VH-VL binders against Putative inactive neutral ceramidase B (ASAH2B). Designs and how they scored, part 34

Target 1, 165 residues: Putative inactive neutral ceramidase B (ASAH2B), of Homo sapiens (Human) (p0c7u1)
Amino acid sequence: MRQHRQFMDRTHYLLTFSSSETLLRLLLRIVDRAPKGRTFGDVLQPAKPEYRVGEVAEVIFVGANPKNSVQNQTHQTFLTVEKYEATSTSWQIVCNDASWETRFYWHKGLLGLSNATVEWHIPDTAQPGIYRIRYFGHNRKQDILKPAVILSFEGTSPAFEVVTI
Short names: E, the ipSAE of ESMFold2; O, the ipSAE of OpenDDE; V2, 0.75 times the mean of E and O plus 0.25 times the DockQ between their complexes.

## First folded at step 14 (VH-VL; framework fv_modakafusp)

Design z6 (from z1 with light chain L94W; at its last look DockQ between E and O 0.04; V2 from the best seeds 0.00; counts 0 for: pae E 8.9 > 2, placed apart)
Fold by OpenDDE, look of step 14:
Structure z6 (fold): chain C 165 residues (1-165), chain A 118 residues (1-118), chain B 107 residues (1-107)
Amino acid sequence: as target 1 above (165 residues)
Amino acid sequence: EVQLVQSGAEVKKPGATVKISCKVSGYTFTGYYMNWVQQAPGKGLEWMGWINPDSGDTDVAEKFQGRVTITADTSTDTAYMELSSLRSEDTAVYYCARSEYYDWFDPWGQGTTVTVSS
Amino acid sequence: DIQMTQSPSSLSASVGDRVTITCKASQSIRNYVDWYQQKPGKAPKLLIYDASNLETGVPSRFSGSGSGTDFTFTISSLQPEDIATYYCQQYDNWPLTFGGGTKVEIK
């Protein structure tokens, strides 16, 4: 998995001196949670319908702790920027998390909630067309009497247009 | 109290196989991964691999692939590490250590000394 | 592999001294770095997790910091009971790797 050049990890732990070591560990490593009625990868804030080259496209997803993706090869990148090609009727990857044009921010919330923000700094050389942003992550799930498991998920933004003028 | 208790010291000849155990108490055996770490005399720590006792899934470091087998018995809350084709350089203290998915190690077993000599 | 270069390999200091140990990663990593204390003839013990979090029950004289490639472990006031070898560990990438260790002795 590729490393991000700009990634923010705002991990905080709830400190407690409970007599239960199990409870303490649970509090220190809270499982990932999605907001009620949502699931991981859901879009919380879509991109604007249209951008000009030179602007910054931004999408906010229901996220999970990026450390869950450590050693997991389900996804090769945390994000992709994809362009629709009418000729092939397919989406083509134009950027990923190793691109200079992209930024990935993870914002930790309370009790396992978190957001993932993807920015695409649209270069002046970007071709006009229809684009989308995808987010790839892993959520930490802890069942009773079982070790924590890591599950993969993905999110896809609604499409948006990039214009040159 | 959470404890990991390992089996006693072993003395083996080159080419032999050693199997050491790590018995857990004070927590649910299947609630955490079990790691194995090697420490040669006067040297540092080296991660060997781990097992998920619930699923039986294992991951072994490249250096030890082909010679190390990690197993778990949920009926006895015991993890095992078997090292075959022993060499003199395998002389070391071997530790089991509890962790969650690629997280910190805590607690550790007391260690098992394995001596390989002709 | 991510190599964790730990320095110094050994040090001797007086009681009450400030002790600093560094761990340099071969590449930039996230704050997924832990510090362990190993006393002679004993198993390692977790002191610091995720670069800067003090484990429960660990004295406040121990601390950790760092980001990118440079991580630091500090004993603000060395005590006799702190004689041990200290190790850093990263779990940001495969495989899990430890620093070479720092043997801390009292003058």
Scores: ipSAE 0.018, ipTM 0.639, lowest interface PAE 6.7, mean pLDDT 88
Fold by ESMFold2, look of step 14:
Structure z6 (fold): chain C 165 residues (1-165), chain A 118 residues (1-118), chain B 107 residues (1-107)
Amino acid sequence: as target 1 above (165 residues)
Amino acid sequence: EVQLVQSGAEVKKPGATVKISCKVSGYTFTGYYMNWVQQAPGKGLEWMGWINPDSGDTDVAEKFQGRVTITADTSTDTAYMELSSLRSEDTAVYYCARSEYYDWFDPWGQGTTVTVSS
Amino acid sequence: DIQMTQSPSSLSASVGDRVTITCKASQSIRNYVDWYQQKPGKAPKLLIYDASNLETGVPSRFSGSGSGTDFTFTISSLQPEDIATYYCQQYDNWPLTFGGGTKVEIK
């Protein structure tokens, strides 16, 4: 062998290891990652148990890059605000991300981590009752030698109450 | 070797502002969150907030909302925490601490003692 | 906010004793608990993460267990260098919160 590991320049080894680490970090920048031990859509910060009309309900979820949802032709909404209807024992959607009273913020984190903040600016006309906030997203998964895939996920906040005064 | 080196102790009067630095070495500064933790004398630890040094995004605990500003300078690999409108209750040791996200803090800075006296 | 109730607030034990510290969460936090040791005049040091995983370089006399709301931290044989205050912390939900601490002294 013309080259032997015993005589190789230390600088060459440092560059080689740095290059491998750089490639891994680059891949982490272009995919979505959930924090250790968590799943996309997990609630990081629940809403308060109770709100009055005119207040702002806020929920924070483990998120993913919203461009993944835009690239998905079947994507419909990033969020819903839902009211529990005891008479039908079901949740009714009262607004979504197209509504003037909702806000959706994406906060890019480190190395593919992110979160999504959903706000509901509770209108004065809101019916009193039990509500929840849901988040709908898509994460990009890319293993080093495989095609990228876009996977859907959902998050649901704990229920909270809205009162008129 | 990963190191978080904080600025030195400070003595301040009520109503003043303090800005504590946390200089990082031994890892990629923009690859981790930086957290700030308060420990009043003889008391436990309280999380103050964090920053994503890459984007500049921050979050501050409700107790400190309106008085705490957390920043990062990626050209010097240094995080800062500024606490304004100081009160005697703010007398404490302040730590910076690294995290990957919502996870454990490792390592911690050596701490910066701030004394607020009238 | 998730409250972490840590007990006892202090204890005194002899070298070689088994020491147990508990931490109770106000709601389920799954296994998202860590434990820190803070020696007098020093910054906290991570000992246990994810409730039961021993951090690299931490002596095997330290251990943790639990899930849901009830967590324990154990020193199987107390050593003189273990004089410290120990803290649990949850990281399941914002804001991150700590237990009140347990001061461990040698009698």
Scores: ipSAE 0.006, ipTM 0.556, lowest interface PAE 8.9, mean pLDDT 84
ESMFold2 (binder alone), look of step 14: mean pLDDT 92; pTM 0.921

Design z7 (from z1 with heavy chain Y101W; at its last look DockQ between E and O 0.16; V2 from the best seeds 0.00; counts 0 for: pae E 10.3 > 2, placed apart)
Fold by OpenDDE, look of step 14:
Structure z7 (fold): chain C 165 residues (1-165), chain A 118 residues (1-118), chain B 107 residues (1-107)
Amino acid sequence: as target 1 above (165 residues)
Amino acid sequence: EVQLVQSGAEVKKPGATVKISCKVSGYTFTGYYMNWVQQAPGKGLEWMGWINPDSGDTDVAEKFQGRVTITADTSTDTAYMELSSLRSEDTAVYYCARSEWYDWFDPWGQGTTVTVSS
Amino acid sequence: DIQMTQSPSSLSASVGDRVTITCKASQSIRNYVDWYQQKPGKAPKLLIYDASNLETGVPSRFSGSGSGTDFTFTISSLQPEDIATYYCQQYDNLPLTFGGGTKVEIK
């Protein structure tokens, strides 16, 4: 079983530090890192190729600290669930991070590493078809003797099929 | 020197629970993931799961879900693996191994033999 | 899950022989493949990491290569102390998975 942390829980956790530790952590805010040979938004674990309605689709991405997105409005949501429409040959958003059907978990790694887990609790009313999950984030980068910058990134899962029971 | 020292051998009855420990030294405990690996007699290595001591977050392989609990105590630099509802096929050597996130295992603990017999 | 099909399961060779072990991943993965040596009654020991990098202190007769789905471990000149079981491992995706192992013996 995977134990993930919701973003709100992590925020509360950070506030429990002493003032001195908080200041030190603020001053030494670790830049976001991606694993070797990977980049932010890369898929670490794709969804299964097929789901039935009522199941939970899950994708894990190379993530970055969600706090980086608080002051950045490049993306309006941390995630989307999108369905492919053959008629328009386009992907249509069916859910975002405000949807009741989705869950977003930030999983803190080591020394700036982290992953983002997106769950889509596929409703019984979901239409059969081809779907994908996308992740939107911001990573903090700081070069030597340069101010930190916030960069936007996107991740897109491989497509998966949803079928009815 | 970086070392992982595991607890001693265990003999258990079917249905019992075993909890083995892995104490780290020579490095920052919270700076690495701790993995657990099962090896049945004469068989290969099988990843059971890992824990991030910094966050307490775990991931457990599907095969062991519901029976395995991985924990870490940062105050003692010790990771634990608890396996419940023991069965004969759980007889194996269990290793802890350090890794970074999605990286190689090094070093390894010396292993803990768990024997499940009626 | 990514399966690592390791071959052969066992081999016997003479001292000085070239030994080759292969692991085939069930899907294309990055070079996140390691090779471990396990001697009887001992814990596994890392020899090769990231497909082709020799771990510090490991003899140069050991090497690794590969990409995509096919990865290879080689002992250029088998030595008596190399009697062991060797395992490949992928850490590209969870769950982490090992090959079935190759038992290497000396004739």
Scores: ipSAE 0.022, ipTM 0.603, lowest interface PAE 6.0, mean pLDDT 89
Fold by ESMFold2, look of step 14:
Structure z7 (fold): chain C 165 residues (1-165), chain A 118 residues (1-118), chain B 107 residues (1-107)
Amino acid sequence: as target 1 above (165 residues)
Amino acid sequence: EVQLVQSGAEVKKPGATVKISCKVSGYTFTGYYMNWVQQAPGKGLEWMGWINPDSGDTDVAEKFQGRVTITADTSTDTAYMELSSLRSEDTAVYYCARSEWYDWFDPWGQGTTVTVSS
Amino acid sequence: DIQMTQSPSSLSASVGDRVTITCKASQSIRNYVDWYQQKPGKAPKLLIYDASNLETGVPSRFSGSGSGTDFTFTISSLQPEDIATYYCQQYDNLPLTFGGGTKVEIK
């Protein structure tokens, strides 16, 4: 289990986040970094290989401050759940971060490190099949003698299977 | 340049308390976790717990819960581990070790030998 | 707690021999294993992180592999300076736990 995460400093950002101009200015000055040997969007904890309907699929990604995505008005979604359609050899979006069955948590670490946790509370009506979870974020990068920039990134979980009872 | 310097060796009686310091230099103390590791004579390494020096939050392994207090003083860039109700099996070398997140203990302090004898 | 079962507890090999050390986790821990070297009287030193990545400045004769529950650490050609005790460590879940160690000596 994830017991140490219960004792750490963390900041949770809800999908219905409300912010002030002062808070936004402060948060935008905090740069993001990824752990050594990893990059933003890398999977830290994959989903299990298989779930039954009614279970919760969970993936943890190397994250970045979600306020960076609020400043990017081009994309509004933090996550998708996608189902593989073998006949078209493509992935189809089943739900996103606006859906009742998904949760997005951001856990702040030290000096710009963070995790993004995506949960999919698999509805009883979910179709059996192969699924994946994707995370979409933006990191703030500050190089010496250059203006700070906001860059997009994405992560994709390994595929997992959903079965009915 | 990065250094973790621990306090000197201690000899204690059973039931006493020991407090070991780990003074940091050469990096931003509040930017990394500080871990404490026990190594009994001729034995392996055992993680005791860690502290986030920025927030003061700690996690302690169950074996040591109730007897270990891990603290940090950001004004002196020093971490502390206090072990109470000492037993003879607490005779060990104690290390502090820096970590970025979950892993990568680097660097380690030089170790502090604690001897518990009657 | 995740138990890391490390084997063998000790070994003796000749210079130039291949040395293999294993760790088995009590549950899947993905690739969240580091390997440490501890020379007598010294603090441990990180050699391998994330099961297979060589830390900066570590000789290429050291390597690691594995995922899930079974992990292997290898010295391709043992050198006299490799006399040490080697430890695996999992960091997938708290408490952080180490294997029991493998003492490596030269015959």
Scores: ipSAE 0.006, ipTM 0.501, lowest interface PAE 10.3, mean pLDDT 82
ESMFold2 (binder alone), look of step 14: mean pLDDT 93; pTM 0.936

Design z8 (from z1 with light chain R30Y D92S; at its last look DockQ between E and O 0.05; V2 from the best seeds 0.00; counts 0 for: pae E 9.2 > 2, placed apart)
Fold by ESMFold2, look of step 14:
Structure z8 (fold): chain C 165 residues (1-165), chain A 118 residues (1-118), chain B 107 residues (1-107)
Amino acid sequence: as target 1 above (165 residues)
Amino acid sequence: EVQLVQSGAEVKKPGATVKISCKVSGYTFTGYYMNWVQQAPGKGLEWMGWINPDSGDTDVAEKFQGRVTITADTSTDTAYMELSSLRSEDTAVYYCARSEYYDWFDPWGQGTTVTVSS
Amino acid sequence: DIQMTQSPSSLSASVGDRVTITCKASQSIYNYVDWYQQKPGKAPKLLIYDASNLETGVPSRFSGSGSGTDFTFTISSLQPEDIATYYCQQYSNLPLTFGGGTKVEIK
């Protein structure tokens, strides 16, 4: 935990709809920024190439305020863990942000920068294979003389292997 | 123009403490990380640690833990690095460097030479 | 800690030569490498970020490549003003670490 906390302060964000309309409008005006040379969803820290069952896989992405996703009706999940199935040549979702073995952390940075950290606590029952972690978010953008816009984005980690030994 | 201006050269005896300042101008001090880098004469660069001036959170490389204290004063837009129990191998140029994220050290301060001699 | 093993430690080349500097990381760091140039008595200057992206205003004779553990910095045609020490730096994990540097001189 020490390494990923060292770059960015963590903010526990809890959106409550008991807030006044003026507070909600202020929250909707918070804009997101990606660092120079990067875009939202870019991988900042990849997973290790290989994990054993029982270990924690971690990926850090260029993030955006999760309230933008909560307020967006088409948003389904912040993350998926996917396994490659060679027989179908496709990626299959193993779990998402509602799963007990995953963690999603949003780390508010400086002046609209932020990180999204995804952890997968690999269960003892995980099948050996090739996996990846994906992140799904929404950023708030405001152009001069235009209303703010909520844009979707996604990030995909490099693949990594899970082994039983 | 963005500027990082460091305090002047220091000559110290072994066992003393040095505190180097890095005053910023031309940008929002609390909007960026501040890093400290050591460069011994004729040798390479070594990261010492960083501070988030907004929160006050710091981290110090394990090599320097116990002797390095990194602080920031948001009222004067100045970062500080204090190195205690000085040894002759601490003779070096010390740089402050701004970063936006994990990297992109730009700009750097002009450097502060610290000489430790008996 | 991630070690960045940079080689060579120094080199001499003629004007117009192709110069190649390598860094090897002690573990996979994807493309999380920057390259800096430092002239004598001056602070370092960023040339290449994210292994291969040229910083604005940097001459096109400079380039970088690599991913994983092996990274290469190249000067396609060495010029007199390129005399400097060059450093790779990883930013995948704390502590941030630099390569040992490569001093480039003209024969």
Scores: ipSAE 0.006, ipTM 0.538, lowest interface PAE 9.2, mean pLDDT 83
Fold by OpenDDE, look of step 14:
Structure z8 (fold): chain C 165 residues (1-165), chain A 118 residues (1-118), chain B 107 residues (1-107)
Amino acid sequence: as target 1 above (165 residues)
Amino acid sequence: EVQLVQSGAEVKKPGATVKISCKVSGYTFTGYYMNWVQQAPGKGLEWMGWINPDSGDTDVAEKFQGRVTITADTSTDTAYMELSSLRSEDTAVYYCARSEYYDWFDPWGQGTTVTVSS
Amino acid sequence: DIQMTQSPSSLSASVGDRVTITCKASQSIYNYVDWYQQKPGKAPKLLIYDASNLETGVPSRFSGSGSGTDFTFTISSLQPEDIATYYCQQYSNLPLTFGGGTKVEIK
């Protein structure tokens, strides 16, 4: 997994009055949230239906704090670029978050909301075909009077086509 | 007020087993993990393991695997740490400490001194 | 395992001096670092959580900073009541690990 120091963020809490006020502290802890009617990994902005080599494919997902993935290794990468292979009727990983061709941006919103943006800088040598972008993350959940838990989630973009110039 | 109260000091012979208790008050026992930490005389802090009292799930540091058993009784809001096959190097103060899942320790118990001597 | 290398192991300073303790993690742990104060014969006490947040009731002369692998704990003006051993801790990955501790004394 590529180091994403630029996405490092501090956990924020509202003002606490006393360390003995356990319930208040729990309520004041900021956890990851998805927009109403959405869930983590949902696509907010899909890629264009078609790209040419040399262009940049971009997908925006409902995100969660990347630091949660340090504590849970369910996924070994934040993202994959996958190509459909007709012969095997399967998706093959061509890039991940360690690839030079990919970029992962985490944008923090208010009150636990955040977006994850995945870019794929399509190389000139990319093979024409059908591609998709996947996002892998972990969200921090905390119910009242329960310990926080880290849950994994996945997002998958609609497929898009890459063509040659 | 949130408090962790541990059982009293123990003196054991080598090869014996010790069981320390940690009783909680002031918060929901099942709402947090209970950690155990070892501190040998004049030495630093070493995490031994933790338990989720709700599920009973435990994780124990490799150093203590096979000798440490962590349990929880939700009916009495008490966590236990049992250390078997005691050695002289197990002489230490043992602390229980509350935490959330992968989070800071607060509060701590007052500590339990275990002395292992022939 | 994540190793927390704490330095110095001990220091002696005068009242009013600025005291700095460092902790280096063997790998990136973001801000999942806490600092504890342990006075002789007492249990550790949380002072700083998530690298830079001052725990409620803790004097403002205590502070923490850092992210990734390098973390710093600071006492801006050492007081007599600050005689203790201080520990950093990471809670990013199991097993949870502590620094070796820094014994702070007053000249």
Scores: ipSAE 0.014, ipTM 0.627, lowest interface PAE 7.8, mean pLDDT 88
ESMFold2 (binder alone), look of step 14: mean pLDDT 94; pTM 0.945

## First folded at step 16 (VH-VL; framework fv_modakafusp)

Design w1 (from z5 with heavy chain D103E W104Y P107Y; at its last look DockQ between E and O 0.05; V2 from the best seeds 0.00; counts 0 for: pae E 8.4 > 2, placed apart)
Fold by OpenDDE, look of step 16:
Structure w1 (fold): chain C 165 residues (1-165), chain A 118 residues (1-118), chain B 107 residues (1-107)
Amino acid sequence: as target 1 above (165 residues)
Amino acid sequence: EVQLVQSGAEVKKPGATVKISCKVSGYTFTSYYMNWVQQAPGKGLEWMGWINPDSGDTDVAEKFQGRVTITADTSTDTAYMELSSLRSEDTAVYYCARSEYYEYFDYWGQGTTVTVSS
Amino acid sequence: DIQMTQSPSSLSASVGDRVTITCKASQSIRNYVDWYQQKPGKAPKLLIYDASNLETGVPSRFSGSGSGTDFTFTISSLQPEDIATYYCQQYDYLPLTFGGGTKVEIK
């Protein structure tokens, strides 16, 4: 399998040297938004409770524009696949967005809304157990007459089970 | 019209401190980040850091950490860059440049020449 | 840090010639590359942003392309007023970094 990441370009705006046009440029910048009653990283569609090896686990999150994420900031990956280890009572990362088994898709909506879809193509060699998918992003916030700021967020799917064939 | 006007040339001795200003007009000062860029004579451009004039938040490149202080005065629409413990290699032209966070630098000051010599 | 390797460091061409400058990033930086023009004794001027977008007021003879690690800046027909040093810049990683520059002269 090949890594797959889908990104959208930033919005187009009028470039000008006038103060009025500069303000227009600023106003045309779209701020990331979450659906009413939701926040960035919330799960919109969880994974199935159980998968077999060879299947594809999918989770959809409330997303934000991937361009907001500087690679060397807090989280250098858009996603992790994590396995629960009973011995250590902790979650261990088994995949990230650089893994061949994962896919990250950003779907731009209207008025600053967007979804992030994470796929995990469960390899035949995956160990049976309890897994979860996490999403790491950055949302663009801009108040009136203030510079745009980038805020980090994260989402975590409910746990799901992977079983052998 | 957007303008960034910097303070005049400076001549300093090693170990001294220099503070240069960048006064803006033609746009809302607190709506954009202000960056500082160093250019040694005959050399390329090097990003030094930026400030969010609204919040006062700054980020400074590792090379200049401990020696560079970036500030902003919203009452005068002026950004400042202070460089301490000056050394000969700090001889350069320093530019202020406007940006939206980490995006492109669309407007630049005219530059301020700083000469460090014994 | 992301290293932006710019080439060539200098070039001389005739009026009307096609000029090409390359910038290679030490790792993938998507399309987060800008190009600036700096004339002697003047501040840099933005020409291209996001690898391929022409800044307002910039002549159409200037263009940019690329993604990932390889980026190209092109002057389709070199003009006398294009004598300058050109720089690429990335903003996918902090710190922001520039290429070494390309000095463009007219024969």
Scores: ipSAE 0.258, ipTM 0.749, lowest interface PAE 1.3, mean pLDDT 90
Fold by ESMFold2, look of step 16:
Structure w1 (fold): chain C 165 residues (1-165), chain A 118 residues (1-118), chain B 107 residues (1-107)
Amino acid sequence: as target 1 above (165 residues)
Amino acid sequence: EVQLVQSGAEVKKPGATVKISCKVSGYTFTSYYMNWVQQAPGKGLEWMGWINPDSGDTDVAEKFQGRVTITADTSTDTAYMELSSLRSEDTAVYYCARSEYYEYFDYWGQGTTVTVSS
Amino acid sequence: DIQMTQSPSSLSASVGDRVTITCKASQSIRNYVDWYQQKPGKAPKLLIYDASNLETGVPSRFSGSGSGTDFTFTISSLQPEDIATYYCQQYDYLPLTFGGGTKVEIK
């Protein structure tokens, strides 16, 4: 039931097999690609520095096809929301992609490009503090004449503050 | 040869709507994002938004949300930007510009001048 | 939104002079800065991408450098055809944002 809050692919690519351009586009669609000069999991849009409870924190990452994570058998979560705990000097997970207050959207781009949008709908009961959002994915890489490989990656947002006022 | 050809200049009254076209040639329209950029007189450049012509997905900068509609017609290889509820501060040159993703703009249209006056 | 503070807003220089324009980002954008030249009545033209890479067909007198928050664009020897307004743009984060521009004139 918790998995129903994951929002999957909203873009459909029409496939034809009648031209070399169409075949090339089909082959490029099979693999994931990061934009020039970036890598998978890079932050494209950071959260704002500060939020009040009841607001929505949003981060956009360079993404990859979420089916790679599901079919990989090592998938545990697509995202975490983490709070810094000064007493233990560590980050503690407060939400994941199964939580009702989080949203995960995958948006296909052109020719293997994509992004992942993570929203955290900050509950009224959230504790004030320093938070971050992380994204976990897997990309499919295909070199010419070699077997495809599935590679894990992660992205981490800059920290942001949640206040009650 | 990559070309982006925009529709001609327009003169509008406040409250009207303008729709600018950007017809492409020399590349596969659905393989690149199309961006729109505003340049008011004596001002710099301001990004308005972009469209994925393959899916129709758009992203519009917050300043323009609610008044700007960006569309693409893959049958004619033409992108459109519609700006409604025109104000005098919308007087500007509007450019279409191509990008692969969140990257630099390598090809630009010639610009379309929109004048809003009462 | 990331603010790109471009300096100076205008300058005058003689043919052959070295011209330097700076952009400062409100937060780190790594090296994801490009530089455009815009002549009056014309669309902008890409000169430099990824802070320091010269676009194909652009004269070698143009160069760029910097990373993080501080970026520099240089014309090593100003030519009459370089009279234009120059803009930086960041593309590390959405929304895409431009600097305020630098008008370069011959004096």
Scores: ipSAE 0.016, ipTM 0.606, lowest interface PAE 8.4, mean pLDDT 84
ESMFold2 (binder alone), look of step 16: mean pLDDT 93; pTM 0.945

